# VH-VL binders against q54fm4: the designs that were tried, part 9

Target 1, 189 residues: q54fm4
Amino acid sequence: MSTAPSPTITSPTQTSPVVINKSLICQDSTVSNGVQIAIGTVLHPRSSIIISEGAGPIIIGENNIIEELVQIVNKSPEPMIIGSNNLFEVGSYIECKSIGNGNVFEPKCKILKNTIIKDQCSIGAGCIVSEDKICENNTIIAQTQNSQIQTTSTLPYDHHSSIHMTHLELLHKSIPLFHTIKKTPILEK

## First folded at step 28 (VH-VL)

Design n4
Fold by OpenDDE, look of step 28:
Structure n4 (fold): chain C 189 residues (1-189), chain A 121 residues (1-121), chain B 109 residues (1-109)
Amino acid sequence: as target 1 above (189 residues)
Amino acid sequence: EVQLVESGGGVVQPGRSLRLSCAASGFTFSSYGMHWVRQAPGKGLEWVAVISSDGNYKYYADSVKGRFTISRDNSKNTLYLQMDSLRAEDTAVYYCAKDDYPLWFGRFDYWGQGTLVTVSS
Amino acid sequence: SSELTQDPAVSVALGQTVRITCQGDSLRSYYASWYQQKPGQAPVLVIYGKNNRPSGIPDRFSGSSSGNTASLTITGAQAEDEADYYCNSYDIEDRHLYVFGGGTKLTVL
């Protein structure tokens, strides 16, 4: 009885960590002149970053994820500044004055004009942050069955950061395989 | 080699005007935002103004807003600072600085040697 | 006003390590840039971003950030490192756009 050799489970080849050394802007994204995008930031297809006529520039930091159908619009004569490590999920509308770092904007949420989002905030799907609102660090806005609520997160930032970086690595690996990327200069914040 | 050379400094009385120039070379001037930063004698650095690469956007520190005007001539590779209604507190060495971003809002990667402006009665 | 604060003076022995710290609310959202200024000279960018050095800056210079603080570290201080050091960051809240720390005078002993 010839004992069939046990299949050698080949340990998954440790894929070398993806080095993020550029921004990824898909060809079918819309980006106005006067927009600055730092290294690592990803613009998915059909995303738009728009500077209205007479409005100030938009500055986007490092390692942001801007998903499909996201609209970032500046209508103010003042600069719009977005920090780093933010996630803008599908269909979100952003018309804020400024955004800090490590924020999550869930699908189809709306950030209205002159709003300030600081750091590590989470805006729930379909939620609306009203005009002139200031969201302090760790602000969570979520939709319940009856109302939109606001609370403060107690979660450590490092967990979110780790997940975000993993997401970025995946995107930097996968997006160029499926999408044409605009040739852009490497900008570092 | 990037070079920035300021000129136009001098001694003026309060309420008078002065125009500073900064001649740039060694890089594509029209591709970068430019800044003015000043330093009062024995004091720290103070950001004054920025102008985008295309000249369409200008921003100022509150301390000089309404009195100073930043401009540029890309055909001459020159940055300007028109200073009106000068005050004693405007006394400083004025540096031009290159932004490292194409538009602005980056860091100051290169600096001129500065030109001294003295406002005194 | 998102002011950046620095110690006015620090000292380090030759060959030792020194950390210059900048503190301010803006540093929670934005990286600091660090500038070295020697007497009678223009400032020179030495550190920016997370921990980036411009060309020509020695590797003994490094940057770090934590919370509302940014730090410039000189590992193995040399005599030529004696200078004023300024941190810089964005100040969007007060529409100042840029803000400098008060500067730190580093003495190498």
Scores: ipSAE 0.013, ipTM 0.581, lowest interface PAE 8.8, mean pLDDT 88
Fold by ESMFold2, fold request of step 29:
Structure n4 (fold): chain C 189 residues (1-189), chain A 121 residues (1-121), chain B 109 residues (1-109)
Amino acid sequence: as target 1 above (189 residues)
Amino acid sequence: EVQLVESGGGVVQPGRSLRLSCAASGFTFSSYGMHWVRQAPGKGLEWVAVISSDGNYKYYADSVKGRFTISRDNSKNTLYLQMDSLRAEDTAVYYCAKDDYPLWFGRFDYWGQGTLVTVSS
Amino acid sequence: SSELTQDPAVSVALGQTVRITCQGDSLRSYYASWYQQKPGQAPVLVIYGKNNRPSGIPDRFSGSSSGNTASLTITGAQAEDEADYYCNSYDIEDRHLYVFGGGTKLTVL
C-alpha cells in the first residue's frame, strides 16, 4: 500500500467472525525503539526487529506475518521500509533497503543490505538476495544443488491475498491462547 | 476539530533566516509524525521535511537539507521549521501537515492554511 | 527515478467520468495518496491506499492502480470538483520519504 496504509478497520453494520484492528506482538519478541508496526502485523516469539546504533527507523506496514527467529535489522542511517501482507518464515534474515507488498520469504533466506524487493516475490528457503539487488514484481528465487534460479510467477494476486488473510486471522485468534502479548503502544494504528 | 495554524512567514532577504511555527489542537499532538510541505506561487506541492512524534527522527528533502531544521515542542503542541541560508527558490506558502502515524506513512490527513515566505532582495 | 508524473491538465464535461493518472516507479510497490486543492486553499486528502476515501469525500471519487500507474477516477463530475489534483507516494529508490506529482488541473466544462 503506497504512502497511505491504515484503512478503515471496522466493518460497518454486521458482526463478523474476526476483526483485525491491532498488531499482535508476542512478549518474547525483541523490538527496538524507532520501529513502527501497523495494524494486523503479527510478531511471533523469538523474532527480532533491531535498529543498530546510529541507524534509521524501521517502518512496517499492515498484516505482515513475522515468524519465529526472523531477524529484521537496519544498519543504515536511512529508513528501512517494509510494506504490507508479507510473510517472513522461520529464521529469515532481512537487511533490505525496502520491501513492497505480498512477498514470501521462506525459512532461513537472507535479504542483504541495500536490496529492493518489490511486490509478490517469493524468496526460497536458504536463498540469498545479494547486496544492492532489485527483485522486480513477481520474482521467484529458488535453490538448486549449488546455485539459485530466478523465474517469474503467474499466479493471481487476489487469491494469494485471500490465503494470507485467512492465515493472519487464524494467528490473531490462536496466538493469544498460547503466548503472552506485549502491551501495544500508540505507535501503531 | 483538528486545527493546524502556521505563523512566522514574511519577507526576508536571501541568506537570512526565518522560523516558522505551527500550533496544533484537537488531537494528541505527541502521538503523530508531522510534516512541512511548501508550494511556490503558481507551482505544485513539494514535500520539505518530517519529524517523528517523539522528535527523534528527522528527514529532509534534498533541496533544503543542511539549511532547514524541523523540530517540535510536545508540551506546547507546536511544530517548528528553522530556515537558514534562505534562497529565492525557497519562496513559497509553507503548510504543516499531520501524519496518521507516530513516525510517518504519508497520509496527510489534516493540513494548516499555510504561511507565506517571500525571499527577495 | 523518484519522479511522479501527472498530465498538467485534464477536462471533463459536467456529469461525465474522468481519470487522472500518476506514474512512477515507486507506485509499483506503494499506493498513491490523492489530494484535491482549490485555489487559495490547503490540499484535502481524497483517496489513500488501494481505494479508501476519508469521511466526507463523495463516493464519486475512487482510486485504482496498475503497474507503475495510479489513477483517480471521478464518476459524474460536478462543478465543485474543479481543482488541482496531486498524487504522492514513498520514494523507494532514493530512500526519501515523499514525492508529489506535478499536479493536474481538472476543468469541468
Scores: ipSAE 0.348, ipTM 0.727, lowest interface PAE 3.8, mean pLDDT 85
Fold by OpenDDE, fold request of step 29:
Structure n4 (fold): chain C 189 residues (1-189), chain A 121 residues (1-121), chain B 109 residues (1-109)
Amino acid sequence: as target 1 above (189 residues)
Amino acid sequence: EVQLVESGGGVVQPGRSLRLSCAASGFTFSSYGMHWVRQAPGKGLEWVAVISSDGNYKYYADSVKGRFTISRDNSKNTLYLQMDSLRAEDTAVYYCAKDDYPLWFGRFDYWGQGTLVTVSS
Amino acid sequence: SSELTQDPAVSVALGQTVRITCQGDSLRSYYASWYQQKPGQAPVLVIYGKNNRPSGIPDRFSGSSSGNTASLTITGAQAEDEADYYCNSYDIEDRHLYVFGGGTKLTVL
């Protein structure tokens, strides 16, 4: 019985560091006029950044990852501000006043209107942050069988940042290989 | 070379109106947000207003909201500040400043020399 | 708090190093920009981001951040560095957008 050699999945050793010098917006994403996206930020296909009629602009910082089916919507006449190094996972819905830096929004979570998410928060899959809610730094919201729970993270910020940057580099390398990218101006901070 | 030149300053009485202008050159004016920043005599800097590159979005400091109107004419490379219902506390040197982004939340990478507005009875 | 605070005045001997510090809650989330203003002149951007210098700014100027503070450091102060220095950041939570520190007057001795 010839044991078929297990295919050694040689993980492509990224031999050269990927230089992130632009935003990466997939052609199949929807972005309204009045949206500003900083360098390094990635918009996956089928993501949407929408400004409703009469609403204010949307400002998005650097190195954000916006995955498929994510909806970022501003319906307020006031500007919506999103910081840097945030991860918006598949299907998350964002209608916030502001989001800081280094946050994770897990799949299908909802951030409702006029909310403030500060820094280094984690919003669990399917969780709902209610209208006008303020999530302080390092807030964790998770879904249990019976309810949503809130706690505070004790993880150092630096660890989260390093993992995020690694993920971002991978995306900048891989996405252009499989998707058409919109031509966008380079916005550097 | 980027140049910003303010004009329109002067002495006015409280309750009156004044319109400032800022002539821009040396860059693609229509591609960047523009700001007004003021400085009262002997005091610090205070942000006043911003307008997006296309003029569709405007935002104001609470201290001037409802009284001041920022606008621009990209065909003339000119930024404006209409100041109505002027108060003594509006006395300041008014600077136009260039944003490095199309909307805002960049930095003020270039400044004009300013124009003095004095509100006094 | 959206407020940025600075020492009103600092002094440095010629050729020595001086650090001007800005403090505020917004600095926990955002980098500061620093502006130099000489008497009778417009402000000039000298430092932005993590530690970026615009073209034409001497390399003796550097920026740093820690916690709720940002600092401008001048290594080897020159006579021409005598000026007012303002830090600037953003106030997103309270929608103030741009916030300046009160300014620091630097005297070169």
Scores: ipSAE 0.286, ipTM 0.755, lowest interface PAE 2.5, mean pLDDT 90
Fold by OpenDDE, fold request of step 29:
Structure n4 (fold): chain C 189 residues (1-189), chain A 121 residues (1-121), chain B 109 residues (1-109)
Amino acid sequence: as target 1 above (189 residues)
Amino acid sequence: EVQLVESGGGVVQPGRSLRLSCAASGFTFSSYGMHWVRQAPGKGLEWVAVISSDGNYKYYADSVKGRFTISRDNSKNTLYLQMDSLRAEDTAVYYCAKDDYPLWFGRFDYWGQGTLVTVSS
Amino acid sequence: SSELTQDPAVSVALGQTVRITCQGDSLRSYYASWYQQKPGQAPVLVIYGKNNRPSGIPDRFSGSSSGNTASLTITGAQAEDEADYYCNSYDIEDRHLYVFGGGTKLTVL
């Protein structure tokens, strides 16, 4: 019986990130090679998407809003997967295993390593999601005077989606007026 | 026109090795992730492996992990699947499929006609 | 691994409408892709995303989603639509990446 060799995962050597269709990436954002960004996603100035040495790729879905000073970092050899229609507000730090769809990460919140955020979650400003935590659908994490609390939302997703899309449309129209956009290779579907 | 043509299939005994090839044309091969998907006789589709456009990232289904190796030569527009330690349950038609993204988590927008691999004692 | 389930077989009269449904937890987070496979042929992408048709796919094919389900609808079924249909989505949590439904055999009567 033959011994099969183990597959090897190497560091990305791509010359630049590939942007899918009509993504909007500002010039002064930092994006590592090995990052995939889908259509509609907006990357504001001074934001960063970083793959550490030896780490896996970062895959970002459609219509995400990534605001200023947001840091998305993958240090794991496994891929980091971010879904669609998420809002990452100013200064949030993301080191997750995966993020689903329709989540809101308020300013300066921290998602620590190996976390799983599913769908329609809200992480309050300055809140910290600890390592290895799994946030089920509709999880709300908020800060009170004395503690960080967790509850489950009962709000319909449709309202959030409508507001998000309106916001996204505005950004696509306004950002190019004030910021230089990266000229990245665009793959057409 | 996009074309994907698999080759290398055949009949082999358990424990043996086989190497499949997929020749691509009609698109910029080096810009897209590529997949192998298999289908056992009379059964459904099963995803096997993916390789990124630049070949730097590879991932496998648990059923083939440690036994199969996906690779590509962008200068030849060719995708490969090295299959070692073959088992009877690996018997299937093997399809190469094109991702519409550079890495993965797109969709399989084009498929080859497949090549049959039969593992039998 | 995440599982997608489909009815093994459905039938539709010529010119009528049929819906093929796929169910699974992944579908709460991600859109399904649908593939048509006729006997002795390779699969063909027919629907993806919210409701996108690749070039060459007839407009009688449409896609929808609700909760943990995705559906392929054929409005005005034709004889040539007789085939196996597979849904596909992603398995992120378990790192299986891609998962297929078991397939649905569509018979046009």
Scores: ipSAE 0.387, ipTM 0.787, lowest interface PAE 1.8, mean pLDDT 90

Design n4
Fold by ESMFold2, fold request of step 29:
Structure n4 (fold): chain C 189 residues (1-189), chain A 121 residues (1-121), chain B 109 residues (1-109)
Amino acid sequence: as target 1 above (189 residues)
Amino acid sequence: EVQLVESGGGVVQPGRSLRLSCAASGFTFSSYGMHWVRQAPGKGLEWVAVISSDGNYKYYADSVKGRFTISRDNSKNTLYLQMDSLRAEDTAVYYCAKDDYPLWFGRFDYWGQGTLVTVSS
Amino acid sequence: SSELTQDPAVSVALGQTVRITCQGDSLRSYYASWYQQKPGQAPVLVIYGKNNRPSGIPDRFSGSSSGNTASLTITGAQAEDEADYYCNSYDIEDRHLYVFGGGTKLTVL
């Protein structure tokens, strides 16, 4: 379901662990003016981060993974705030008010307007988080045979964090080898 | 060497206006968001307002919304705070502060020395 | 709006370890930044993000977070560490507003 690169690095190119000190934004992604992307976040090709006319900025934290065909859209005059260490899998649609940290948005899920997603939530493939909904920490929303069910995760934080960072490190090594990267602004001291 | 120098503070009567300035040097001013933060005498810090590096986005604390206007002139490397309808509770040292991002993350890596505004009868 | 709560005062013996805490609903989703303010001076950023230390800040300063709580730890406290310490975070109730804690006065004994 995920299009993320394998966690295995390609032999014979053995390198020291990459230092994550910038964002990686693939050239074929679409990013509006007024979008801020912090260190470590990766945008895959054909992803979109769009600010509608008259809408406020989108501020995206560190170490997020935004996969192909993901659409993040702010239509509100207020800022949209997305935290750190989130995984947005292929084709997910995000029109939230805010998203916290360490969440997983599985393929083609939809996060509708004015929603608040806190921390360590998992939104299953094709699932919809309805307008104005608040997902508290550790919420799992999943598709069953006949409906969408909400439960609470017991997955330990350390396990999730380790898997995400390993995935992110592999992307920082591998994506520049296969894709053209947008030139990011250099902040001066 | 990054420098931020506030000016324009003073004693003013309630209901009047005052304009603060912050002269910036030692960094590319137009690359960073800028904030005003205030501190009433003997009290803690209070965030007041932010402006994006290009000036296109401005947001305010509820306590000052509608009365204060943040602005910047990137050609002069200067940040401004226009303070209208001043109240006694606006009495504070006003700091300008540099964000470390073009919009903001609220990480104030450099601060000015502050300028005192006193609002009293 | 969301508030950040800090103890008003904390003491530490010279050379010992101290932890200054900051609690609030916003800290469940956003990292705190930490500022040191000495009397008559502007605040100075000492920790941001999870545990990032700006250039020129001694390595005895570190940050951590868990749940709704952020902590600033000073290992091997020195006399010059005596100051007020403020946490700051994004205000979860107002997406564009930042909030400071009330401050903690650190006394080095």
Scores: ipSAE 0.327, ipTM 0.731, lowest interface PAE 4.0, mean pLDDT 86
Fold by OpenDDE, last read:
Structure n4 (fold): chain C 189 residues (1-189), chain A 121 residues (1-121), chain B 109 residues (1-109)
Amino acid sequence: as target 1 above (189 residues)
Amino acid sequence: EVQLVESGGGVVQPGRSLRLSCAASGFTFSSYGMHWVRQAPGKGLEWVAVISSDGNYKYYADSVKGRFTISRDNSKNTLYLQMDSLRAEDTAVYYCAKDDYPLWFGRFDYWGQGTLVTVSS
Amino acid sequence: SSELTQDPAVSVALGQTVRITCQGDSLRSYYASWYQQKPGQAPVLVIYGKNNRPSGIPDRFSGSSSGNTASLTITGAQAEDEADYYCNSYDIEDRHLYVFGGGTKLTVL
């Protein structure tokens, strides 16, 4: 009876963090004054980050991917805070109080007013997160034929991170080839 | 070299007002958020207020909200803290600190040497 | 409450390794920054992000995070490392914005 060798879970080789030194904002994106976008974050064409009149600022962390037709809107006098390593896919609408890190917002999902999305959540395509809802870490919201379901992911975060970074690297290389980039003042560190 | 120099500290009676200043040099002042952080004698650090690079956004700790006003003059590379209705518990060394980002949620990468405010009867 | 907690005091023998830990719910979502404060001096940023050191900070300083904790490690403590160390992070949920730990006094023996 040949004892099948236990698969050695090789710890993912800590690939040297590719320091993405600049945010990549396409010229065709709309960004209000009072929006802060950290290093590595990518805004695709026709994305919008809007601060309503009298509303607080929008702060976006590092290495976020904001795809086409994404709308991030703050209507609250309080600041809207988005963490790092989030993926906002095409056509998603975001009006949250806060978003943590490592979340995925699938196409045309809607995050409504005063919501809190913590970390490593996945909001399925076309799903709606109701007002004032708090999504705890690892929350998965998915659309079935008849209803939205919520569950908790048991998958480790590490796999998502590597894919995300690879995606970012690709975008930083490819987007400037096809799109005009807004001249962001290089804040000399 | 980045330099932050606080001034305006002193002894004041409760209920009175005091205005602190922080002169900045060695970096593009108008590009960064600025903070006030205080430290009571023998105590830890307490964040007080932040102002965005353009001065449009201001936020305060609950302990000073409604009493303190943060402002800046980018033409003079100067940060201010107007302190009204001072209380004994406001006694502290007040530091100005530079944010790494234009608004906030960076780190305090540079600090001044602080100015002492003493509120006593 | 997104309070950050630190041990009030720790000691380390000269040349040995010491870890100062900060604990709080906010650390699950955000990196801590660490500040060194020597007596009568202003705080100095020593570690931020995953493990970033500002220029001028010795390589014996390192940062790490796990769960709801962040740690500052000094590998090969020197006499000049005797100071108060403060962790800092953000409290977005409770709208406190910035939160400091209570500080840890490090004594080098």
Scores: ipSAE 0.380, ipTM 0.781, lowest interface PAE 1.9, mean pLDDT 90
Fold by ESMFold2, last read:
Structure n4 (fold): chain C 189 residues (1-189), chain A 121 residues (1-121), chain B 109 residues (1-109)
Amino acid sequence: as target 1 above (189 residues)
Amino acid sequence: EVQLVESGGGVVQPGRSLRLSCAASGFTFSSYGMHWVRQAPGKGLEWVAVISSDGNYKYYADSVKGRFTISRDNSKNTLYLQMDSLRAEDTAVYYCAKDDYPLWFGRFDYWGQGTLVTVSS
Amino acid sequence: SSELTQDPAVSVALGQTVRITCQGDSLRSYYASWYQQKPGQAPVLVIYGKNNRPSGIPDRFSGSSSGNTASLTITGAQAEDEADYYCNSYDIEDRHLYVFGGGTKLTVL
């Protein structure tokens, strides 16, 4: 009665890239075991990605820029997930639950535990995103004279992708000229 | 040639336990995260659990947390799913699936053909 | 909710273009992967990331995303494309880590 299924011949998926081998990681950065970094992400010197004792892994997507003195720390037993095309500027501190795509974290801002940052948010220099806060797409947090202000971009075209990719391409060209790059172990055996 | 072969399925009564196995070959098993995914008869896919390549990280769907345990033996190239306190709603074909990363990105590039678990009185 | 919603069924005439959609809040933050499942067979990965095609998947398959929606497009549909199609996404908010859509049955006329 019913049609018999035909076996489908599918070619094998290409061998997985070694995650660290697809990233540009400066030798004097610190990266814990249990951190997975996807293709294109750049770690500047003296940046750190740390998993605390008993904490879960940190999974970082593609084409992120992680500048000097940035600290990304997971203290939670749950995984920390960071998406793609994010810019973490000098000295920012990240203890989020998750971060989406295309966000900018300006210098020395602090993203505290269990926060969720979605897409295309801009967190101003020195600003603090308090524990458990959820920043929806296109959120702007900025510092005023005596307080932080939160607003939402009203421009639907508000993204940084063109400038970000130009910046990223320059870093991939320039950083190996001036800094030693970590040699990562081959994970496929 | 990547192969994943599930075994250990069968008919059991509610409250009983069952252990599924997935024998892996054709790739370096210890280099990749592994998943269990199930499909109830006539229904869609449901992710069940993941284990990292070194076995140090394990995570579960809420529907099975506390009842199911994922594990692996890298010396035997075998993935396991220990299923305790089985319920009728656990009836499904259980697939093992390979991630393409040592932890995971949820890209299941190779799947087994599945083993049927039926939970009924 | 972070549930992924797909239409249960879609039809396309041979050689025509069809688009299968997947909607959910998690797709604002994470790309979908797409799986093809033919009757009696295990699923097969056809698209991942923004628009990456595993080796051996025909060029007629492509992916896209906008807002909370991911789409799988089949240009020039063939009889062999008749199958169920599932999207999945990462979503830690819903405590499942990964969530699949309900699936879309594609019928090629």
Scores: ipSAE 0.317, ipTM 0.693, lowest interface PAE 3.9, mean pLDDT 84
Fold by ESMFold2, last read:
Structure n4 (fold): chain C 189 residues (1-189), chain A 121 residues (1-121), chain B 109 residues (1-109)
Amino acid sequence: as target 1 above (189 residues)
Amino acid sequence: EVQLVESGGGVVQPGRSLRLSCAASGFTFSSYGMHWVRQAPGKGLEWVAVISSDGNYKYYADSVKGRFTISRDNSKNTLYLQMDSLRAEDTAVYYCAKDDYPLWFGRFDYWGQGTLVTVSS
Amino acid sequence: SSELTQDPAVSVALGQTVRITCQGDSLRSYYASWYQQKPGQAPVLVIYGKNNRPSGIPDRFSGSSSGNTASLTITGAQAEDEADYYCNSYDIEDRHLYVFGGGTKLTVL
């Protein structure tokens, strides 16, 4: 018997200057079935998130920025997990096991199979993070003329976060003005 | 009302099998990932397994890999847990839990009341 | 690195504010969810994400996180808040998708 009144819907208190309430996935991006993208993440045109045959899902957190020609590919049967507030710049290639939060992947860098990138790492343009490598928090990988160097960042975490959120807010306002956005099914309780 | 009702628990000897069922109603079952979580008597919660909304992705805790199989029948709004090669340490109340995403995010917004499995010689 | 640590017990006077903590390396990368379990009942989700409260959860429940620590705060604790509280988080380092903390028993005096 179902005579009880409907439950009361409550909402959390919001105190931010602008509310980001959805992901923005440009229609001219490619996203495999089995990819889950959380609130705030933006996919630019011609980016791709691909699950190879027999591979596990890709789960992407909040407020990521995925620029043009970025390729995120899972070929492993294990899930690929990408955290929040990451910036994937133009043409970067990602085949990681996991990526944490607040990382920057500069243009055309390559993050190879079974890598773990933790938090606040910066992977320089054209740099390669070899298979199975673990980049601990605050790792910077940069290129010289013929080699890569690795060091540890002294930049505070809050610096990247403030710039990233300002960038993200701009994209949420501007992207829908210039690009068609994919429609996603609405989930109901 | 969202409802999740587990069944199929009971007392079994070590090495035997059980199949648990979880009947779902009050929501679109096929839109959400589903989990099993267990709680040994007097102990804390332990995550057991997850299955995606379409059944294509399944993952297990190390303690049950190779012995337990999660499955679902979206036409019957039912989640299953096939438990083989049961051991004394599998004794627990088994809960089914709804994820709030089609794959999962580990946010179990609705739980059943549980079904007790006792593995004893 | 992937374990979630909670104090086993915490007390609060009726009407006062209490904070229940959960610590683990995974919480630097992934948000905790919080579950309330009253004696003889199934767990109930009370907080998820940064500070989201599901429908039907009283406003006195809130969440926060900093570094490797997540916290559940109950402002103006009521007798009915006496329960066990569990955090959980995603963790792929030990081949577990989700791990729960050991639980915190909240006693309201």
Scores: ipSAE 0.411, ipTM 0.740, lowest interface PAE 3.0, mean pLDDT 86

